# Designs tried in a protein design chat: VHH binders against L-Ala-D/L-amino acid epimerase. Part 13

Target 1, 347 residues: L-Ala-D/L-amino acid epimerase, of Pedosphaera parvula (b9xek4)
Amino acid sequence: MQIKFWPQDLKLAHTWTIASSVTSGSDVTSVGIVQLTDRDGTVGLGEAAPARRYNESTPGSLDFIAKVDATKLSFDNIEASMKYVESLASGQFAAKSAINVALLDGAARKAGKPIYDLLGLGFRNNHHVTSFSIGIDKADVIRKKVLAAEQYPVLKLKVGAADDKANLAALREAAPQKWVRVDANEGWKTKEHALEMIEWLAQDKFIQYIEQPMPADSNPKDIAWLKARSPLPLFGDESYHTAKDVDHCAECYHGVNVKLCKTGGISNAYEALQVARKAGLKTMIGCMIETSILISAAAHLAELCDYLDIDGNLLTTNDPYLGVTAEKGLLSFASAPEKLGLRVRAK
Below, E stands for the ipSAE of ESMFold2; O stands for the ipSAE of OpenDDE; V2 stands for 0.75 times the mean of E and O plus 0.25 times the DockQ between their complexes.

## First folded at step 1 (VHH)

Design f05 (framework vhh_7ocj_1)
Fold by ESMFold2-Fast, scan of step 1:
Order: sequence, then structure tokens, then C-alpha cells
Structure f05 (fold): chain B 347 residues (1-347), chain A 121 residues (1-121)
Amino acid sequence: as target 1 above (347 residues)
Amino acid sequence: QVQLVESGGGLVQAGGSLRLSCAASGFIFSSYDMGWYRQAPGKQRELVAAISSGGYTRYGDFVKGRFTISRGNAKNTVYLQMNSLSVEDTAVYYCAADSEYWLGDSGYDYWGQGTQVTVSS
């Protein structure tokens, strides 16, 4: 097998900021693209969208990919291929995700199926709804972003800063009755403050849940204390990397957010979602800022999810790929020109 | 064909009990979250109780301590045990199956036709 990889800059429609990141604000982000080609000419595409929260970067992901011996990869044996890739280093979740997605794309193409059928899941067009994210910003900017996002039936409001209540008020000025999911990104540092905020949010009858109210490394006893008192469901994001975290999250949260670049690809995400569901946890799948490659990869797992936050490509103006669409928030592969594998092709 | 069929509704005196059942078919029951909602005449539909595929439960504030939701995966059935009924519990009770929107008023994949519960004073 042969491997080709390169960086891809993505232009953001608006500057993006979240509470947990040391780095705040950017007009441009960069991802890594991977292309695998086997001896018969079958091609698979993958993407790495690393997060600084996990000490990853696009140059670091590409450096890792450069060390992978493509002769040890096969579309006919994904398990052995990933065992090799996983053995090369700890972490590197985004880069490992890129290789795993590319392997599954090629394997599904060889099988004459889309990935969702290879996995036995299927996919219902116009059934799954993605949220549309509104980042931390000044009230005036939030109002403008919310008005621009009118087509989306569900918004995800990033909080975890000093002006959280004002930011929700600004959203409600523009969208009084729209469903909202709130993501604190580890921003509320004490259980007392987190409970105060959640009780205040619960007065708003259109809030669906709170994601990662407190730092993932908080005392588990404090997170469980919050869960026991919360009037709204709590979802772990930074707390849930892989299926191995399920017992901790079952004690601390009502649901979990799985991300391909957090867990290391579709294979690990499938396991993480299934294990969480068996433990009685609600499941969601989220994303980083990504092209249609990773967004479509996540969409292939939609039938295992209670909620979807896969809007990363919608936050960019220059996605170079065609895949799953989200018109009015409704996910669909119906217009995807590629019928097999990942169901993605270059524009 | 997917179906949710409610049963067990009817007339009951205040302070009495009823047990509702919802028989599910056409989907993998054990993988779905199940819920009970109710709607009184002229009122909005509201959550009564929900139970996840793993057995975690949630209740509406007005029924906590009086109602119990349970599921029998072998029989593809979800139950609602209603104790200490009051006239304010009078409503049509709907069974819902959900792979997407736990605890919401809408967004459930499937809904039953409803069963009437009437509590007389």
C-alpha cells in the first residue's frame, strides 16, 4: 500500500473560541489529509483534525503519519493494520483517526458498500439533526451569528466564561424558542458554581443538556455530586476518550460525546458508542473544525447516536470535499455524488 | 412495520393505581430508550417518565415518588406503574421510543396512538 498526506487550511466564517483552550480565536485552522492506495488502485481518504487540549497539532499529526510504514496497512485487515499503527506511539488520536478512516473508506469501496452498511447500521436520510455551534463572543456578535443560523433548528452555545448569562440572553433575543445545547468546555471550575449555572439554565424550557460543565480532571466525587442534583442531563466530552472511560462516565454523566479525533477513528468510536449505550448512557457524536471527510465519517455512525454535533465543516467557507449535507440541520447522503465507502469525493 | 401499542388505561378513583403497558415491535427494543408522555385537554404534552436502554430512569417533577417506569426487554414492553393518582393526572398517555432525543417533548423516533387515563374525584 502507498500513503500520501498533506496539510489543508480551512477558512472560518467567524473567529472560533472555546473555554477550555489556552489558544483562543482564529480565522484559519489546519487539518491533515491522508490518502491510501493499494496495489489494485483502490483509494481511501482520511483526515486528522488535532486538538491542542490533547497536546496535538497538525504538524505533529503529519510527522506521525510520515513514520507509518504503509506496507503494513491493508484494506482487507483493518484490525491488524490499526494494531500496528496504535503500537507506534501513545496518543496521536487525530493522526490514528485519519489512517483508520482511510482504511475503512477503502475496505467499504472494495466491498461495494457505504461504510454505514459495512458496519451493519444503515443511514436514514433527513432523520438525524445536527446542532449548529455558536462560540464565545460579545453579545452583539452572538446575536448576529444566531440570526445567520436561522435555518438550523438546534443551536449549541459555547459557555464557560465570565459572561455566560449575557451570552444566553443575547441568543434568546435573536431566537426566543429555539432548542439549545450548552457546552461549558470545562469552564465552570467549582461544583457550586456549576450547579448555580445549571439551575439558572433550567429556567429556560428549551435547553436540552449541559456538556462538560467542569474540568475532566475534577474530583469524580464532585462531578457525581453535580449529576445527582442537576435538573438537566449532563454529558461528558473531555471525560470520554474511549470505551475504557465508560465506568467513570456512567457514575458522573447521563451521556457521553464521542469524537473521531479524540478516540482514534471510526473503529474505536463504534466501540465507544456501543459500550456507552450498553452502560445506559445517552450517546452523541461531535467534531472539531473538519472537512466533509471527517464529518461524513462521523455521520456513518449516526444510527448509534441520540444527538449529533457534526457541524465543523459548516463553520468553514472552503471545504474542498463533497459528502454528507446538513440543509436545515438535517443530515443527508442523498445528494452525495460518491455512492461507496465514505461517500466523499473532492470538489 | 414499527408499532407502539399502549394498554392499561381507563377510569380510576383518586388515590387508586393503574399500570400502563406499551408493546413494541419492528425495531431492536433493547437498543432504544423508552418514554411515557401525557397530554391533558388544552395543555402541552409533558414528560412523565423515561428509561434508557441501560435502565437509567428520569421522571417529571409532578410524578416523582408516585410513578415507576420499568422495561422487560425479553417481552419488548415498557411499563408505567402509577400510584396515588389524582384528578390532575387525567390525560392521554403516549408511549415513545427514542434513539435521538431523550427527555424532549418531540424528536422521538416513534410514538404510540395514546391511551386515556381518567381519574375521578
Scores: ipSAE 0.000, ipTM 0.122, lowest interface PAE 19.3, mean pLDDT 86

Design f06 (framework vhh_7ocj_1)
Fold by ESMFold2-Fast, scan of step 1:
Structure f06 (fold): chain B 347 residues (1-347), chain A 121 residues (1-121)
Amino acid sequence: as target 1 above (347 residues)
Amino acid sequence: QVQLVESGGGLVQAGGSLRLSCAASGFTFSSYEMGWYRQAPGKQRELVAAITSGGSTRYGDFVKGRFTISRGNAKNTVYLQMNSLSVEDTAVYYCARGYDFWESGSYFDYWGQGTQVTVSS
């Protein structure tokens, strides 16, 4: 096995800011790309899209990948390969995700299958709908972004700042009856304030759920108090890192958001989704700002999800890969030029 | 052990040019955003230019069109080409290492010792 890795700049159509941001967002971000090639010439692609929220960065991810001994990786034994990778350091979930995705891409190619079939899930084209994210900004900018996103049937509105009510009003001026999912990104600091905001949002009959209303490190009793009183379903994002968090999330939320770069790849995400479902939780998959590599990887798990928020590549102007598409929000692999593995190819 | 070593500063007449270099060691250079800051006596340190791992560039408004940042990953070096220099460009110039996040912008965590640029009238 040989390993090649490099950073890839992604240019954003708009500067992005969420509730947990210390400063204004960036027009550019960087992800790590991984390519594994075995002796038979089979290639697997992976991607690391780390978040500062979890003390990870693209340079840190690539530094970790540089320490991986590729001779200990095999497309024929994903479990042993990942046991080795996981033993090298705690954390490093984005970097571990990149290696896991690349290993599953190659394994599925060797099996003559797309990953969704290797996992026994299948995939229904034009059945799954992704939301399209609208970040925190001035009301007039939000209105313009919503108008530009007219093709998408569901929007995800980022809240958790001073002008949340004005921002929803701006969205509704542009899209009076469009379905909306609200993501507070840990922005509401008390259970009383969170409940007040959720009760106000519930007066809008086109809001589907609230994601991560309070900080993940809030008192669990306060989150459970909110869950018991909430008129809208609550989904944990920052609170659900891996399958190990399932018991906490079952007490505190109605559902969970799984992300490949939070949990460490497709294998761990599959486990996290299955464990959540068995515990009675609704499931969704979300993303960071990512190329079609990670967005397609997440799409391979779509059949295990009640909701999808995998629009990260749609927020960029220079995605170098072709994979799953989201025309009018509908996910499809039908036009993907690659038929096996991740179903992703370089442009 | 992270090290950033600036060179190429000096005295130049207004309207002249200088090229600064920063030699980096102790980390995987190609994965990091690199930048140039400057600080004049008694003033705040300000970002002059930055270049991402993929080559995208940003400039301070006061140098746009006159300065060009570039990088040579094979040599672990970042450069700042300074043209049409004015007396107001007189400052100590610092090489910096950083990285960016989509949610919070650029973050710089290491700076070199600096190189003096003096522009005479």
Scores: ipSAE 0.119, ipTM 0.589, lowest interface PAE 5.4, mean pLDDT 90

Design f07 (framework vhh_7ocj_1)
Fold by ESMFold2-Fast, scan of step 1:
Structure f07 (fold): chain B 347 residues (1-347), chain A 123 residues (1-123)
Amino acid sequence: as target 1 above (347 residues)
Amino acid sequence: QVQLVESGGGLVQAGGSLRLSCAASGRTFSSYAMGWYRQAPGKQRELVAAIYSGGDTRYGDFVKGRFTISRGNAKNTVYLQMNSLSVEDTAVYYCAADTGYYEWSDESEYDYWGQGTQVTVSS
């Protein structure tokens, strides 16, 4: 097996800010692209979208990928391949995701199937709805972004900053009755403040749930206290890194957000979603800022999800790939030119 | 047609500094990954440093902290600033360019190569 990899800069349509203390406003982000090629000419594509929140970076991801011995990778044995990759270092979930996605792309191509069929899940075109994210900004800018996102039936509003109430008010001026998911990204520091904000949000009849109200490293008793009193469902994002976090999240949240670059790829995400469902948790799959490679990879798991927030490529202006589409928020592979594997091609 | 021309090599004493330059022509410079490899007498060619269109960089462990790669887009030039040079840095240094498909440890993945420039560190 041959491995090729390179960084890809993604240009954002708007500056992107979330409440997490380890992320900041940016016009550009960088991802790592991986290509695996078998001796038979079968190609698999993958992508690493590392998050500073998890102490990962694109240079660090590429450095890890450079250490991978491609002779120990096989499209015919993904389990053994990933056991080897996982043994090379702790963490590196974004880089491990890139290799796992590429391995599954190639394996599914060799099997003559899309990944969703290789996994036994199927995929219903025009059934799954993704939210569209509105980042933290001034009220006037929020209003403009919401108006520009008119086609999307569900918005995900990032909060956790000083002007949270004004930002929701600005959204409601532009979209009075649109369904909204609220993501605090660890922004509400105390359980008392979080409860006050959630009770205020619950007065809005079109809020579906609150994601990660408090820091993931908050006292679990405080998060459980909040869960017991919350009038709205609570979903853990930063709190649900891998399937190993399921017991903590079952105590603290009503649902969990799985991301490929938190869990280490499709294989681990599949397990994380199944484990959460078995524990009685609602499931969603989210994303970082990503190309159609990772967005399509996440879409292959849509049948395991109650909610989808896989709009990362829609926030960029220079996605170099074609894959799953989200016209009016409805996910579809119908127009994807690639029929096998990940169902992604370069533009 | 892509042409890569290296300059700035030469003889320097241990502890000294050199700046290598690689001038690129015949392409959209900013869309390519650019790298520096070196080959010492009796050794295999090895990666020294690489830089991507977005400014991300990668370094070989043996030069990290001493060497810095950068690019000047207006001049279509990539630079390698080499500080605290040692006798072990003596090698022919090659500039390489890739259309976006490469393996960092495998020189055969690069599409275009310069002629090489000699760096000799005395003592």
Scores: ipSAE 0.000, ipTM 0.153, lowest interface PAE 20.2, mean pLDDT 85

Design f08 (framework vhh_7ocj_1; at its last look DockQ between E and O 0.01; V2 from the best seeds 0.00; counts 0 for: pae E 17.1 > 2, off the site)
Fold by ESMFold2-Fast, scan of step 1:
Structure f08 (fold): chain B 347 residues (1-347), chain A 123 residues (1-123)
Amino acid sequence: as target 1 above (347 residues)
Amino acid sequence: QVQLVESGGGLVQAGGSLRLSCAASGFTFSDYYMGWYRQAPGKQRELVAAITSGGSTRYGDFVKGRFTISRGNAKNTVYLQMNSLSVEDTAVYYCAAGSPEEYWDLLSGYDYWGQGTQVTVSS
């Protein structure tokens, strides 16, 4: 097995800001790309989109990937390959995701199947809907972004800052009856303030749920207090890192958001979604700012999800890959240039 | 502009019947699928019934056999006949319209919504 890896800069269509950002918005982000090639010439592609929230960065992810001994990786044994990779360091979820996605891409290609069929899930074209994210910004910018996103039937509004009410008002000027998912990204610091905001939001009849209202490290009793009183469903994002967090999240939330670069790849995400569903939680899969590699990887798990927020590539202007499409928010592999594996190729 | 105006709601005794009407204007009604959704206090909006431009129908499991959706294209109106009402049917009922048909089973597929009409069922 040979491994190649490199950084890829992604240009954002708009400056991106969320409540947990420690700096003002950015126009560029960077991801790591991984390519595995076996002795038979089978190629697998993966991607690392690290989050500062988890103390990860693209240089750090690439440094970790550089330490991986490719002779210990095999498309014929994903479990043993990942046990090795996981043993190299704690954390490194984005880098581990890149290797896992690449391994599953190659394994599925060798099996003559797309990943969704390798996993036994299937995929229904034009059935799954993704939201389209609107970041924290000035009201006039939000209005322009919402108008530009007219084709998307569901929007995800980032809140958790001083102007939350004005930002929803700006969205509603442009889209009075469009369905909205609200993501506070840990922005409401007390249960009292969170409840006040959720009660305000509940007066809007077109809001589906609230994601991560309070910090993940809040007292669980306070989050459970909020859940008991919330007029809208609550979803944990930063609170649901892996399947191991399921008991905490079942007590504190109505649903959970799984992300490949949060849990460490498709294999762990599959487990995290299944465990959540068995615990009675609603499930969703979300993303970071990513290329079609990771967005398509997440789409392969769509049949296990009640909701999808996998629009990270749609927020960029220079995605170098082709994979799953989201025309009018509807996910489809019908026009994907590859038939096997991840169903992704370079442009 | 598009308008959906619901009527026919109100207070009714358990076991009774109501017929809801939704008058549509501002779009080519015959090209759109129509739906009825309901929202009870503290709950999410849920599908009651839907009908395609061609007349195919879908119902929520809790109303099958009791409710009937129909449409009158000449009148630009969709109807919901509600029989054997129970207190659990108490909710605000919303009329909705969407196009094209590929979205008709998705809540997010409905482009236009009425203001809602209250249905209250008492003993």
Scores: ipSAE 0.000, ipTM 0.252, lowest interface PAE 17.7, mean pLDDT 89
Fold by OpenDDE, look of step 2:
Structure f08 (fold): chain B 347 residues (1-347), chain A 123 residues (1-123)
Amino acid sequence: as target 1 above (347 residues)
Amino acid sequence: QVQLVESGGGLVQAGGSLRLSCAASGFTFSDYYMGWYRQAPGKQRELVAAITSGGSTRYGDFVKGRFTISRGNAKNTVYLQMNSLSVEDTAVYYCAAGSPEEYWDLLSGYDYWGQGTQVTVSS
């Protein structure tokens, strides 16, 4: 096995701001790309999209990947490969995700299957709907963003800032009847404030659910208190990293958001989704700002999800890969240039 | 050019029947499994029925024996006989085609879709 890896800059269509992070003022983000090649020439692609919220970075991910002995990786034994990768360090979930995704891509190609078939999940084209995210901004800009997102039937509005009410009003003016998901990204610090905001949101009949209203390190009793009183379903995002968090989230939330960059790849995401479902939680799969590599990777798990928010590639202007499409918010592999593996190809 | 053209939709009273047809062209019909999906306003598209080139069939859970999918290979057409229709069956019904055969599954992807035909069931 050989490994190649490099950084990729992604240009944002709009400035991206969420409650938990201060805008860097940059319209560019970076990801790490991983390419595995075995002796027979089979190639697997992966991507690291680290989150600052979890103290990960693209340079750090690439440094981690640089330490990986490619000779210890195999498409024929993903479990052993990942055991080795996991032993190199704790954390580094984004980097590990890149390796895992690449391994599965290669393995699936060797098996002559797309990953969703390798996993026994299948994939229904034009069945799954992804939301389109609207970042925090001024109300007039929110309106413009919403109008520009006309083709998307479901929006996700970021909240947790001072102008939340104005922003929702602007959104609703521009889109009177669209379904809206709300992501607070831990923006509400107290259970009382969170409840107040949620009750206000609930006055809008087209709000579907709220993601991570409170900080993940909040007292679980407070989050459970909120859950019991919330008129809207609550989804854990920052509170749900892997399957090990299921008990906590079952107490505190109605659903959970799974991301490949949090779980360490498709394998662990698969487990995280399954365990959540068994626990009676609703499931959604999310994303970071990332290329079609990871977006497509996430799409392979769509059948395990009640909701999808995999729009990271749609928020960029220079995605260098072709994979799953989301015309009108409907996910489809029909036009994907590859039939096997991730079903992704470089442009 | 690949085309899937649905027909047979319309307004029907509860308890009534409809027969949908999908005429396929632009691809080798015998190499594809065919399916019917439906989508109601505000809901996701869901499987109604599917049929392989060999005649194996699968149905959505809500069908409960009310619908029958069939295909006429000579005419490159897939059919959906719908009986005992209810108001809940109101939706746009879509024809779909997928390949290759080895990817046949209830959750298998489809490569091509029709424009859909409206089915409205009145009480």
Scores: ipSAE 0.000, ipTM 0.235, lowest interface PAE 14.6, mean pLDDT 92
Fold by ESMFold2, look of step 2:
Structure f08 (fold): chain B 347 residues (1-347), chain A 123 residues (1-123)
Amino acid sequence: as target 1 above (347 residues)
Amino acid sequence: QVQLVESGGGLVQAGGSLRLSCAASGFTFSDYYMGWYRQAPGKQRELVAAITSGGSTRYGDFVKGRFTISRGNAKNTVYLQMNSLSVEDTAVYYCAAGSPEEYWDLLSGYDYWGQGTQVTVSS
């Protein structure tokens, strides 16, 4: 098998509202792209979108991928291929995700199926909706961003700063009845403060849930105390890395956020979603800033999810791939350029 | 342990210049967005300048071309060159580092903050 890999810069679509000179697309983040080609000429694509929160980086991901001996990979045996890849190092979940996704893309193409059918899940076009993210900013900027995002039926509001109440108020001025999912990103440091903020949020009749209210390394008793008292569902994001975290998260949360670059790919994300569902947890699948490769990969798991937050490519101006679409927030493969595998192709 | 250490602050006459530095340790510097923020007495903390891991820059509206942010990845240091200073620039200046997970979340996504360095501009 031949392996090719390279970094890909992604240009962010939003501007900073207090920067006087920048209007769009000037911020850049980097992902790693992997291409596997077997002797039959079948190509599988994958992507690594590492997060600094988990001590990973794009250069580190590419360095790991450079160590992989492609002769030990096969589209015909993903389990053995990933056992080898796992043996090379602990961690490196974004890099392992890139390889696992590429292997599944190729395997599904050879089987004559899209990945969601290879997994036995199917996919209902225009049934699954993604949220669209609105970041922390000054109230006036929040209002403008919310108005610009009118087409999306669900917004994700980032909180965890001093101005959270003003920011929600600004959102509600622009969209009084829009559904909102809140992400605190570990921002509320004590259980008492977190409960105060959650009770305040509960007065809003269009909040669906709250992600990661407290730090992942908080005392589990404090998180469980909060869960028992919360009038809104709580989701673990930073707390749910792989299926191994399910017992902790079942104690502390009502649901969990799975990301391909936390689990190390589709195979482990499938397991993480299934294990969470068996434990009685609500499930969602999320993303980082990503191309259509990982966004489409996540969409193939949508039938295992109660919620989706896979807007990473919508926040960029230069996604180099075509795949799943999110017109008005509704996910669809109906017009995807490929019929098999990830259903992704370079533009 | 992550550490951000600002230096280069002090007293300067109006019209003068200062160069602030922020030395970073405990993380892979080249992967982080870096920023400078300021807070005057009785005011909210506000963006002065930010620079992405790829070198793109942003500035607060009040900067009006007077300040320049840059980074030296070999020295794990971010800089702020401040020219044409006025009394209104008097503040504590803070260095910050954040994850590039989402563009619109840069301000809220800063994971680490320095302790600040005082800049005082006298007329």
Scores: ipSAE 0.000, ipTM 0.184, lowest interface PAE 17.1, mean pLDDT 87
ESMFold2 (binder alone), look of step 2: mean pLDDT 83; pTM 0.849

Design f09 (framework vhh_7ocj_1)
Fold by ESMFold2-Fast, scan of step 1:
Structure f09 (fold): chain B 347 residues (1-347), chain A 124 residues (1-124)
Amino acid sequence: as target 1 above (347 residues)
Amino acid sequence: QVQLVESGGGLVQAGGSLRLSCAASGFTFSSYAMGWYRQAPGKQRELVAAITYGGSTRYGDFVKGRFTISRGNAKNTVYLQMNSLSVEDTAVYYCAATSEDELYWLLEGGYDYWGQGTQVTVSS
């Protein structure tokens, strides 16, 4: 096995801001791309989209990947390969995700199947709906973004800043009856403020749920207090990294958001989704700002999800890959030029 | 005004049976889901059984096939029939009520009201 890796800059259509970065925004983000090639010429593609929130960065992810001994990796034994990779360092979830995705791409290609079939899940074209994210911004900018996103039946509104009520009002001026999911990204710092905001949001009859209202490191008793009083379902994002967090999230939330670069790839995400469902939690799969490599990887798990928020590539202008599409929010692999593995190909 | 009162606990020999009752007052019982939880010394509180207002039931793996939860809406009471008891079933048993839907049955934090608990002791 040979490993090749490089950084890839992604240009954002708009400056991106969420609650954890209210004092700043980004016009560009960087991801790491991984390519594995075995002796038979089989190629697997992966991607690392690290989050600053978890003390990860693209240079750090690439440094970790550089330390991976490719001779310890095999498309024929994903479990042993990942046991080796996971043993090299704690954390490094984005980099580990890149290796895991590349391994599953190659394994599925060798098996003559797309990953969703390798996992026994299947995939229904034009059945799964993704939300489209509207970042924190001034009310007039939000209104313009919502108008530009008219094709998407569900919007995800980022909140957790001073102007949350004005921002929802701007969205409703542009889209009075569109379904909305609200993501506070840990932005409401007290249970009292979070409850006030959720009760106000519940008066809007087109809001589906609230994601991560309070910081993940908040007192669990305060989060459970909020859950007991919330008129809307609460989903944990920053609170749910792996299947190991299921007991905490079962006490504090109605559902959980699984992300590949948060849990360490498709294998761990599959486990995290299954464990959450067995615990009675609703499940969703989300993303960072990513290329079609990770977005398609997440789409392969769509049959295990009640909700999808995998629009990260749609927020960029220079995605170098082709994979799953989301026309009118409906996920489809029908036009994907690659038929096996991840179902992703370079442009 | 809301009150949950457990009864029926006590000492029983291994292999025996015991029936717990939980009498509810102060809320519209027929609109609430009911649960039984237990806590043994040195262990976390765990779900034993739950029943919806619609009558659907859920059980903890350790009691499957041995315990049965039921409800009497006319009497505002939920019951736990405990058969084939073992020493490992020794714990304080708590009754709980929630107005929430099915999502909340598995979650301790999803229950609005709790009883004071009743002791069950199984001797060899």
Scores: ipSAE 0.000, ipTM 0.094, lowest interface PAE 22.4, mean pLDDT 86

Design f10 (framework vhh_7ocj_1)
Fold by ESMFold2-Fast, scan of step 1:
Structure f10 (fold): chain B 347 residues (1-347), chain A 120 residues (1-120)
Amino acid sequence: as target 1 above (347 residues)
Amino acid sequence: QVQLVESGGGLVQAGGSLRLSCAASGFTFSDYAMGWYRQAPGKQRELVAAITSGGSTRYGDFVKGRFTISRGNAKNTVYLQMNSLSVEDTAVYYCAADRYWSSGSEYDYWGQGTQVTVSS
């Protein structure tokens, strides 16, 4: 096995801001791309989209990947390969995700299947709907972004800042009856304030749920208190890294958001989704700002999800890859020129 | 603006040693990963060695154990110590700089190259 890896700058259509992180002052973010090639010429592609919130960075992810001995990786044994990779360091979830996605891409290509079929899940074209994210911004800018996003049937509104009520009002001026998911990204610091905000939001009959109202490191009793009183379903994002967090999240939330670069790839995400479902939690899969590599990887798990928020590539202007599409929010691999593996190729 | 200038190439007999240097200017050297690549006539450019801003190294399969990459941040220079040279090491050697880390040919900046010829 050979490994190639390199950074890829992604240009954002607009400055991106959420409560727990900011790209303000920069319209560019960076991801790491991984390519594995075995001796018979089979290629697998992966991507690392590290989050500052988890103390990860693209240089750090690439430094970790540089330490991986490719001779210990095999498309024929993903479990042993990932056991080796996971043993090299704690954390490094984005970098581990890149290796795992690339391994599964190659394994599925060798099996003559797309990843969703390798996993036994299948994929229904034009059935799954992704939300389209509207970041924290001034009311006038939010109105313009919402109008520009008319094609998308569901919006995800980022809140958790000073002007939360004004921002929802601006969205509703532009889209009075569009479905909305609200993501506070740990922005509401007390259970009393969170409950007040959620009760206000519940007056809007087109809001589906609230994601991560309070900091993940809040007292679990306070989050459970909020869950018991919330008129809207609560989803944990920053609170749910891996399947190991399931008991905590079952106590505190109605559902969980799984992300490939939070849990360490498709294999761990599959487990995290299955374990959450078994515990009675609703499931969703979300993303960072990513290329079609990771967005398509997440789409391969769509059949395990109640909701999807995999729009990270749609927020960029220079995605170098072709994979799953989201025309009018509907996910489809029908037009993907690659039939096997991840169903992704370079433009 | 950015310049990478290689030196230290030349003719050497099999079994001999050479040390290549690459002097960098126009960017904050200590923040960049540096690499050495080579290209023999009629072949694709391939990785010889790379070193991250933090000092982690990677080597191409055919040079492991024989070549050593190092960097001198105070002098804005990256080095390649080449020992036990063989005729198969004959190539043009290129210095490359990347803001992060890359083991492929997708580096941000490249030098002009320096010829290394190993005779039997």
Scores: ipSAE 0.000, ipTM 0.129, lowest interface PAE 19.5, mean pLDDT 87

